VHH binders against Cytoplasmic dynein intermediate light chain DYN3 (DYN3). Designs and how they scored, part 23

Target 1, 312 residues: Cytoplasmic dynein intermediate light chain DYN3 (DYN3), of Saccharomyces cerevisiae (q04949)
Amino acid sequence: MDNCNAWDKLLSQNESTINSTETATITAIIYSPSSKTLHQFINICFPEGSNSILDTTLINYATIGWTNDLKENYSVDVYTLIRNTDDALDLLKPFLQEHSSKVRWLILLDWTLNDQKLWLNELSYAFNKIKQLNDDNEFSVWCLNSGEILNLQRHTTVWQSVHIDFILQTLRSFCYFNDSSLFYICEDHTEEKREEAQRLKYQELLKHFCEDRDMKDHIEMVKRSEILIPKGCDSIGLIKTVDERFEPTEVKEQHFLARYMDFIPTIDKIREDRKTTSGIDLDKLYPLEVFKVNIQEELGKMFAKYRENSRI
Short names: E, the ipSAE of ESMFold2; O, the ipSAE of ESMFold2 at other seeds; V2, 0.75 times the mean of E and O plus 0.25 times the DockQ between their complexes.

## First folded at step 10 (VHH; framework vhh_6fv0_2)

Design w5 (from u5 with S106D; at its last look DockQ between E and O 0.74; V2 from the best seeds 0.75)
Fold by ESMFold2 at other seeds, look of step 11:
Structure w5 (fold): chain B 312 residues (1-312), chain A 121 residues (1-121)
Amino acid sequence: as target 1 above (312 residues)
Amino acid sequence: QVQLQESGGGLVQPGGSLRLSCAASGFTFSSYTMYWVRQAPEKGLEWVSTISGSGGYTYYKDSVKGRFTVSRDNAKNTLYLQMNSLKPEDAAQYYCATRGDSYTGDEYDYRGQGTQVTVSS
């Protein structure tokens, strides 16, 4: 009935909707070692179908909306970037100068790439570079395919528990001293029910991280393939419970990187295979500069397009 | 061969105390992080506490923190769990455990036979 209560009901609905359903805006950047790792991460942690607008072979941008379990609405501006060169993060420079808000960094590692020897150096470079590019950062490191830990130990004679623990204690120490979260993502594909339950778990983990919510219910520091350590929840003492002979404070020292790289097993061809797969040769720096300029132009056009669409 | 044997379980009233022991042999006990885990009937293993090789660093499940104390005597190759203020939900078979140098397919490669803790209503 369009009678006595019409205006009062309309005003009540609009006021209630405005007061209870405001959309919060988050900026997130996913920095991935490969397109495959990125694709898998988005499939696991983001709402269904997010890959269609976030996948990339180099750089992409899209806005993802979600509503959390407290019925709060969020708008997440997501940049995806593939680590193709040592200076890939420079591609974000024009867009980061326009932001005044905190940026959430999701720095991906992947246990299946056989590049664990390179992880500490890559993280050190990425964190230092990010701090030069942007002032207000929330860091997280996401290690995908951590179920590979079992395969490495069962199917090689080279990988032992001491190596797995050393990587873990190094990553925990690095994250502790750099105020970063550390998350291992382990999928079980044997049953569809368990697979979907794990996706829901990791979607909630991502939402809690992006929304700055308390994550104490998600902490896991014992199961080596399922490590979940939010920023601020670790300590030197807790790290030493894994193996007290490890010295967490040494991770800050420059000489530690060489020890880290020397200790960790690898297949001799990993770096060469990655160069061949990527199609990039270190001696071709000038072609990369031309490629980089074109990508910046494309990113600028893409960002402007999304801003115009968002005004509607 | 690694050998672990738990003892000290029994029946207690809510709010009571028990001290579990774990005798270890067949490995250099003082070099290994040790764990207490527990299993209620028809449930999976639940981690309870962790203690480093020297005993200098410990970690506890939140639900037992402040009530349970893990310790070790490396001269006797013995691990202990002092359980105070016991609750009905603490009733379980308790195991001491360690992880080996080569992963055998389980997060706790070596465990004893366990000792039963029962908290009466």
Scores: ipSAE 0.750, ipTM 0.909, lowest interface PAE 1.0, mean pLDDT 81
Fold by ESMFold2, look of step 10:
Structure w5 (fold): chain B 312 residues (1-312), chain A 121 residues (1-121)
Amino acid sequence: as target 1 above (312 residues)
Amino acid sequence: QVQLQESGGGLVQPGGSLRLSCAASGFTFSSYTMYWVRQAPEKGLEWVSTISGSGGYTYYKDSVKGRFTVSRDNAKNTLYLQMNSLKPEDAAQYYCATRGDSYTGDEYDYRGQGTQVTVSS
């Protein structure tokens, strides 16, 4: 009754009991660039009615129950966090320090935010920060509104197939080397039957991911707007089938981030849309500062090694 | 102008073999990933295989792995699909395809007229 931290208070206020006959408990954390992106993701991938339970505030919590296609019942403790600053993940620190179970991370990107130039930087920061905060993680990256790929190519002169492929190969390489799944979510609202079948597909995908089931029947590596690559199903060779001039191992190199950002169009659009949609301050791009410092630090280390080896 | 011309289709018995060819012109063939796709009657377009520009990296639909082999000869600007152990479900119109530098309206921006593969006893 006496002292509760803010996290405990939030959990007690938003808890739901959808299925009282729970047999297994799963912890999932959704890290979203905006409230709109989060609301859309929950509407597409979670059971009907989940949006009324998972309000799209800065941080939220609810228990979502479901029954899978094998008629097994699950209870999923879902935490949601809006990326409003680079240190938003620190809000989870008190919970993660006392939590010992595996955490399923659903890290959202959104093709409609025009922030693709920032994606690699934001993913690198998020993955590194999460690994510092928690030891037992199952990562996934979910790119929402991937149908926007077609609009970008149709309606601009600056977005070409080479840019779309470069982003894809970068994301696949990043996920491959970080043991993460990669999923593109493409909505089609032109027909009610198609829309409902699409929702059922993505709901089953989410369930399989959260339940640690084999996802090989869900693989899609060819349709550019519908990419589905579970952890462990990709390879350097498969990534190179898109365009073999891309070198997946370069994604790990410190200077690749600058090359990535230089190649991707749309910086001016990003500034306006990001300020109105997500509220993120673009001047807080952490990895650019880290990359600059890391280059000088690495040069210093090499020079020190040279001096040690040259002593008489 | 991009041109793709498929050939080598025909009628085969179940368990038989067939070799498809695709003659390419009007673009730098060796720079582009190429695809084989197929369409059966009253079905949508189905991806079959992918091969990188040099031919060094390939990817296959699960149902054709071990039976089909994609290859290319960049000196002849020709794409090939060797189909072995053919099954009735492989019967379709087969297209070679590539993606252009800009989106033209579907997943495979350029396709030829196709070549028909029929599997029956």
Scores: ipSAE 0.778, ipTM 0.918, lowest interface PAE 0.9, mean pLDDT 80
ESMFold2 (binder alone), look of step 10: mean pLDDT 82; pTM 0.827
ESMFold2 at other seeds, look of step 10: ipSAE 0.731; ipTM 0.905
ESMFold2, look of step 11: ipSAE 0.760; ipTM 0.916
ESMFold2 (binder alone), look of step 11: mean pLDDT 82; pTM 0.833

Design w6 (at its last look DockQ between E and O 0.58; V2 from the best seeds 0.70)
Fold by ESMFold2 at other seeds, look of step 10:
Structure w6 (fold): chain B 312 residues (1-312), chain A 120 residues (1-120)
Amino acid sequence: as target 1 above (312 residues)
Amino acid sequence: QVQLQESGGGLVQPGGSLRLSCAASGFTFSSYTMYWVRQAPEKGLEWVSTISGSGGYTYYKDSVKGRFTVSRDNAKNTLYLQMNSLKPEDAAQYYCATRGDSYGSEYDYRGQGTQVTVSS
């Protein structure tokens, strides 16, 4: 199979993964706010060695194989996409139209990016778009670097526990009504034995999510930096135990997004430095012109090589 | 200024009952979710139960559900834990706790604790 296109060569390289006589296949899509967030997620939650297969380019595809603790073999086709403000999910439409199996969505958020005001809007857009593009989806939201919660409260004057609780109750309510899992990923580097155990826990959680296995043994609803809530395990009453003044059903209301964005604090230093009307400067984190050039070029390369027939 | 004081611990036989109390002061008790946590020797803090500010919403660790009942009396600023059908694994130092507004931990404020011992 010489002289094949770039896609055939890339797929051939990934065929070196472990295969037994019985292998199940999975399609997973990781939707990340940044290359750094994506790199951290793979390094923490995917099986050892996956980082060498999934580089941190803006768009990537790889096949990762594993054997679970029940000795079942899986082959996971992983697509990664770095989001921008230019309707990035629409660019996945040709890929999604070429499959009929369930797609596992791993939608990443990152506590260190200082973009919490945008989270509800980004989630609402992503879930709605995904449901339009594909019928059979398994959703999960992964909040990386949740240990930053402590730093925000101790090292700023604007972040209080009420803000942290409001974000948590909003995310829990959103995921509850959208039949999605919600996972906070927090690494503690103070003890080597505990750090290793945390990574093994997150790796098992990812495998169970991808394999559609029961995750009831991985529930954590109390420690705000370590939340783990598989789909179907939350409730309105449980959400209200955090702070019962929050009304989970309000998250479905048309006007809630504005209330959410108004309540979430911003870092005033960024606003003062930019002299803008926005408290959050997405262009500074991911400059639109640079981001558009990078993602457009990468998608152009991938789609051109992937499409073997003339375009219609 | 936040003060939490646990009481009501003691020695009890397996299958017995005990009622813990937590007197609270220095904050608006009825506005805060309260927690019971426990610590056995050589173990970290283990969450036991949660109760919302009004008392209307509760959450329990699976191993104590149906045996323990958390409640509160907001007029007396007091939190309670009724423990029935006690088992040897329930033996621990029990603490009531609540979050601080500035620290982001559920257990920023907790009392000195009260010892529960279950022995035959």
Scores: ipSAE 0.708, ipTM 0.898, lowest interface PAE 1.2, mean pLDDT 79
Fold by ESMFold2, look of step 10:
Structure w6 (fold): chain B 312 residues (1-312), chain A 120 residues (1-120)
Amino acid sequence: as target 1 above (312 residues)
Amino acid sequence: QVQLQESGGGLVQPGGSLRLSCAASGFTFSSYTMYWVRQAPEKGLEWVSTISGSGGYTYYKDSVKGRFTVSRDNAKNTLYLQMNSLKPEDAAQYYCATRGDSYGSEYDYRGQGTQVTVSS
């Protein structure tokens, strides 16, 4: 796809909204799995009114101003990109070639999309691709709708605590080794006042991340739906408090990716479509028949040992 | 059936110490991460500490770090919380807790609790 003309049109379309001062500027790029996820993220974490200027389907750009709790003014150049093909991130190449400042990456995941099997592969591809396209990056992973964790466990028999913990420990390990923050976004919609308080909390979290501020008061490593782990605050030992049988260093291995994808519940149709969009042909690397004999045998042996140890 | 029974609470002066115990039964205790949580009157549950199944990995709320020590004896199926240098803000009902396999909260199972009162 020819993204040069798209960028020219997008920038000219949004010039009238650029009215920032020269106080301080930040560049942020939001990489989202869908338009719905993106719209929800902006509504929760950005100042009111931001949705109306960022609401497009593929690529958008706008300048958003905010004032932090220290009364400092910021001008934030926000780029949004919806993942629609393996090469979606290449659409940002013209911008990134001329950019000289640090880029804050807000890489979105969404618990409601039933694509958790694909998360590790998608993150690995995105981080590696971004590092090839730009040198000065600040990474964060934002898992929206994490309240869905309870819904999945209450309304299905396939989602168990071990799956939720395995995903969490995998994401924490991935972020730890890639110097990335990890944030779960969980909303409670039972009261308007409670919703507003949560929105203000997440807005402050976003501002602290973008402004490179101390986020010590925002750490949450225990409540599974509300995980907030700023870069540099996690450790192998802390990850193992969830379940010490998980080995964080194994997440870096390509063999781990197959184990991750096979352990996580989801429907096979979504798995097939999303697997090929990551640019990895798993059929060539792990043919289905060989994988079933080899990997399933290994997993079966591991689970038999796990069940025996759990019953001691 | 999972059962957790806390004990060891009481009245202490500020700066004093208490050791809480939690007797566990009905599950493979050594396989589960355990938590201590507390609740002051009309407040929600507040997480205090976490300890892994073997006891090899621990995590503490910042306000108790250095004063409280969580430990476990898997041969006795017992979880402990040693509480030193107690402050008035530590006064609460203390519970041990663990996560259920199917319904996902860190505190799916907990006992009736044991009261810690700190008064001058």
Scores: ipSAE 0.767, ipTM 0.916, lowest interface PAE 0.9, mean pLDDT 81
ESMFold2 (binder alone), look of step 10: mean pLDDT 83; pTM 0.842

## First folded at step 11 (VHH; framework vhh_6fv0_2)

Design x1 (from u5 with T50A; at its last look DockQ between E and O 0.47; V2 from the best seeds 0.64)
Fold by ESMFold2, look of step 11:
Structure x1 (fold): chain B 312 residues (1-312), chain A 121 residues (1-121)
Amino acid sequence: as target 1 above (312 residues)
Amino acid sequence: QVQLQESGGGLVQPGGSLRLSCAASGFTFSSYTMYWVRQAPEKGLEWVSAISGSGGYTYYKDSVKGRFTVSRDNAKNTLYLQMNSLKPEDAAQYYCATRGDSYTGSEYDYRGQGTQVTVSS
C-alpha cells in the first residue's frame, strides 16, 4: 500500500527490539463517550479482569501487564476518562505533567449512541485540547459497535449509504491530517468461540498499536464495518476512492463542520441521550456541593491508586 | 434492476496473466466506485481492488499491488481487472460489486454471479 510506508515499518521493528530486553512502560489514555462504551472497549481489547480496575463513571487509573505474541512483557499505565463536559480532559493535567514519554490516546466513538452528528466537533476539540496538554502524542480513534452500520441501512429510510460513506471519508480525512490511526470495532456475538477469536484479534491490534509495531497485515480500507487504518497508511487519493466528489482537504476548514452536522441524519433522541450519556447540567440536575464532593472523591481514589502503582 | 456480469475467468499456469471484465447496466456506471471481490473455497470474501467513478482513484489490497491493475471504460460501462504474475493463492471466484445509495444494509449493495480463476500447473 502506498500509504503504509517503510519508515513506519522500521520504527515498529526498532521499538519492538528495544522492548524485548526489559519490561517497557506504556502510557495509554482512553477517552470514552460513556461508561458503557468504555466497559465494552475494555472487555474486547484488554486482558480478562481489566474492567474491575478500569471501569468508571468519570476517571480512573490502573496498571495492566501483558505479554505479546513475541513473548515480550509490557507494563501499561491506563487512564480512563468519561467525556462529561468540555473540561473533562483537564482532569488529566496532574498525571500528564509527571510523564516524559509518549502518550497513546484511544479516543472512543460509538455507533450505537446516535450521536454521529457530533463526532467531528468532538474530535476536533479533543485533539486540539490534547495537543495543548501534552507534546508527545500518538493518536487513535476507535469506533465501537460498527456493526450498527448494517442495521442503520436496513431499518430506517433516514440512513443511506451516502451518509455512511460521508462519515467514513470525514473520519479518514480528519485522522490523515492529524496523524492518527482509525479503527472500527465490530463484534460478532453469534457464538462463544467466534467471540473469543475476535477478542484475540482486537487484543493483538491494541498491542501492536501501543507497542509501535507494524500493523500492515491489519489494514482494511473497504469493509464498512471493519475499517482498520493505521496512521501513515491512508492518503487523499485512497480516501477519494470511496466517492471522488468528497474533498478531503475541506475537512480542515471551519465551514466544513457546519456542513457535516447539517448532512448527517439524526433523530431527536440524540438530544435526550446527550443529556443522559455525554453531559450533565451540573447546576440544574446535581447540586454543586454533591458534584464537587464526587469529583474530589474520585480523584482521591485515583491519586491513591497512582501512588501505589508508581513504586518500583 | 442493477446487473453486473463478470467474464474472462479460466485456467492459467502460475506466473501467467488473465484479464477479467464486468459488464454493468441498470445504473449510472460513471457515478459509482466499482470493486473487485474474491472468495476462495475455505475463505471469506476478500476485497481486492476499487476504482472511483471517473477512474482517477484506485485501491489495491497489498497482496495484489503491483500485479493487478483495475481500470474502467465508462463509454462501454465495463470494469476490468488485469491480473499478472498469478499465484496459487489468487485462485478464487471473482466478483465485481458496487454500493448503492439505498436501503440494503450489506458490505456491498450489488454483486455479479462471479467468474472462476484457477491457477494450476
Scores: ipSAE 0.709, ipTM 0.888, lowest interface PAE 1.1, mean pLDDT 81
Fold by ESMFold2 at other seeds, look of step 11:
Structure x1 (fold): chain B 312 residues (1-312), chain A 121 residues (1-121)
Amino acid sequence: as target 1 above (312 residues)
Amino acid sequence: QVQLQESGGGLVQPGGSLRLSCAASGFTFSSYTMYWVRQAPEKGLEWVSAISGSGGYTYYKDSVKGRFTVSRDNAKNTLYLQMNSLKPEDAAQYYCATRGDSYTGSEYDYRGQGTQVTVSS
């Protein structure tokens, strides 16, 4: 009688250890330019209620569970980080040493922050730093509020189609060469049913990305406000379809950063406002291209001086 | 002043073929990527194909890849879409479109009035 109960205890323990309903674990890190951008991203792309357990402080952590459309259970360890200093990513080192699997990076940009001039430098810094911190990464770039692209003419007269396309081709090229997905997230708040359908679609996109599933059904390469390009689905030729005068391979070159920043329209006030709002020293974010130019300049001066002295 | 005029639509049986044309004027045609966009009733715009200014680079939506061929003749300022193996799902109003050098706050700056493609038994 009583020994049957002890045996039942052993079976309960063994059933727990051999239970095939184990929850798969995913590590995801969201790197956001602001608290507001992070809050919007969680509201749009994560399961309902996720914001209540992920606040918008400088660094945060929560476990979020979901069940996908194949009825598979996942436990997602989500780390969030606000980009407010050049050492922000270093804060994640202790957390990264507590996992043994691939890290999914969700690097956020936001069309409403009027900081598009800074995007390439910020992405280059982030990707390089992340590769130093962790060797098994799945990258994605998420551009929130991309519907703002359709409204830029109503807000300023300086934005032209060539600027929108140049940013797109730059981001696509950057992501292509860094094996990263690129997603534009656009919400339409004019109709509740359409808004809900978009959120459900973006939630499924997030799940497919985190679960390393095929995302070919989500591809959109032409609608400028709704670009969705999973890793491995782009090409140099497809990028050049937007404007063939753009050369994607130039994005890897150090001198391209200066050309990118010079071409993208913005008001100088964004540098001052970005500095006060985000707490990031923008001059500190551009070390490599400036450093290479200065080295070449100094070497040229030294060789010129040597040549003159040799005439004596 | 920018003008885009589509032609070549019509009624065709499933499996049939059509060739759409788009005559362009009022801008430097060879400098701009051209697009084919379609819209079925109560559907949003669907971007079907694109071709760069020189014609050297193309894009196709997966559902039409291998069946549709976009091309252009820059000497005649004309964009083409060869549509083979047509399916009922391809029935729509087809537009040619482009993006100008000025931003108008839309997914394209200019489009034509369209040409209807109907696929029925």
Scores: ipSAE 0.689, ipTM 0.885, lowest interface PAE 1.2, mean pLDDT 78
ESMFold2 (binder alone), look of step 11: mean pLDDT 79; pTM 0.791

Design x2 (from u5 with Y35H; at its last look DockQ between E and O 0.60; V2 from the best seeds 0.67)
Fold by ESMFold2, look of step 11:
Structure x2 (fold): chain B 312 residues (1-312), chain A 121 residues (1-121)
Amino acid sequence: as target 1 above (312 residues)
Amino acid sequence: QVQLQESGGGLVQPGGSLRLSCAASGFTFSSYTMHWVRQAPEKGLEWVSTISGSGGYTYYKDSVKGRFTVSRDNAKNTLYLQMNSLKPEDAAQYYCATRGDSYTGSEYDYRGQGTQVTVSS
């Protein structure tokens, strides 16, 4: 025969057991060239349902929970940002200054956008800007839809292995000298079971990156559509195994950007006009109604979510 | 026409050694990165090692590093794989391979018929 106090004690112990599970907090920022690229990345790499709270046309914020294969619980504060303007990263400044902590940057590229000429300049700008915004950064570059490499070589006369190698060696060199991971995401849609296994693989890769875990068992440097190179695992010598005529140290030089852009096959006028330094009228090629985003409204929604989720 | 022909396989005891050769023709051999790949029965192709065009840069699968040495003689258009301390799991058909310039997206577009390595007591 136990009284109500004994029942209250049992209930309190159950709540303490639930509350005694430690949850580590991670801050991650996904910087995407488009809403479609962002949607695909989240669908592949994040837990089911994450798109409904992370998708955006400009900026968003949500908290994602996960448990890793060691049964450790994590709470991940995720910011999503679309590169609609050169100064898009400045929109994050208020959020970064308030919580001076380590930030995991997931900088997305997308093989299907046909903007490979712009990649080196966009990465250089983004890394430099991020270092101005935050002191403690863990960088990663994620190249989505790398299976498109096959389509480029099959369906154009201008894309050849030498161009694919040059881009790869440039990205590897850039990441090597900037202490960044480099990951290619190659989708396999042949069967539902294989697609599920693929999602599990990339979710584990994301978790290992965010959790600062050893990733040496995930290295792939030979299969050009499936490149996986964690920070610290590459070298000048390994980069040269692709084509030793490429000189990785040249990537640091200011004149390399022009050589990079000149060597990569011509993209259509719309893709080349996406480059913000060209002086081409972007509004003419992308009509105003396509790029109309109420920046203050979207920021207002994000600040409201941020304040609510930050209150404990 | 690109042609690759492997040789040097055979039967060896565990812990033994073999040296594989790959004769190349029909392309400028010294300009191409070359690979060794292998296939055990009922298994897919497994990458083993990579060597740059001049031979100055190499890369190995972790399980063979320190035991296998890839090399090339560009004057003879020949690729080599020295395999030491062989284990039963190294038994496979070994191919030399190189990537084509178009259309497959494969690192192993061109390969020969292979040479069999058998490790048994």
Scores: ipSAE 0.682, ipTM 0.883, lowest interface PAE 1.3, mean pLDDT 82
Fold by ESMFold2 at other seeds, look of step 11:
Structure x2 (fold): chain B 312 residues (1-312), chain A 121 residues (1-121)
Amino acid sequence: as target 1 above (312 residues)
Amino acid sequence: QVQLQESGGGLVQPGGSLRLSCAASGFTFSSYTMHWVRQAPEKGLEWVSTISGSGGYTYYKDSVKGRFTVSRDNAKNTLYLQMNSLKPEDAAQYYCATRGDSYTGSEYDYRGQGTQVTVSS
């Protein structure tokens, strides 16, 4: 026997929801470097259960609902996109051309992917592409697994404080000039209750970002692995407190990208690959006359001009 | 060898003032961002203020803004914290600190023995 009461109840609930309680709608797009990074981000920052409906290898869509601490209901239309090709953002073009409301962008970076040399170029491309695709954007950059900073410095001789600071000051400057929030996400798994408290903190941060609420109680600008800087809360002077030798206004210059890529540590690919990630194409350095030049010595000179003497 | 030595602590009434000093040696002081941190009984280490190498850029914990002023004299290799309008909540052991070339999990790899600030209740 069919349950006519269930059908009547469904109709009543639909009409009552429309008439009685305002549900604000939000469009959010998560742009992730990998499925693994996306999975981790949703697990720590989104309501419980969101991973089962948003995990993907390329593109996904789901509606996620929540109620905030003011008893306001939100319906969040979440698009996820994996950055697996240079043209990945173009997959959103048909949707964005039809969409006329504000889009919240959650652009993910991941300290564990060994791609820090590429971050500035990828952010510059993504922000410019997004601005071409859509007029009304709210930007945020989320750097996952920032606890890896300790591992990089503890387990390699290549990563030093000056490199960590340079990346931080570059990201802060980029976000400052592009009106974007910047958040480092660091999980502490030493105790279950501490891990639960961290997840609650990051979930509230996500909700406040999506809801356009004040986030001043979440500001952290000193602890290297836990940086939290909402849009509008940074300044050139605050960025320079990290290391004043860094000039934030230079980040806007086209030539800064090459300096950024040259300075950031990575595996020395020159011994295994004659091309480099420093922005210098070594194939262009191999005319007949180039065989008379010690390539390793010349690269050593380039790196020496970026290094700073340590007295600590 | 990096050496940091704090001084200038003592007993003060609420609303009073103290000036802390930190003598630095063994490194190029003017090239390093410096911090003041404090530790009260039953509390962890709490960040108070940050100042850039030249002294031109500063950042303060909200609860001390307008009351505390960080400064440095690079010719004397000395860091200062002027503390005005002191409150019982400010009572703590105060340390000057800096981070080394390799991150060890703390922004305060190098710090001195500290100097005690006591505010009468």
Scores: ipSAE 0.716, ipTM 0.896, lowest interface PAE 1.1, mean pLDDT 80
ESMFold2 (binder alone), look of step 11: mean pLDDT 84; pTM 0.845

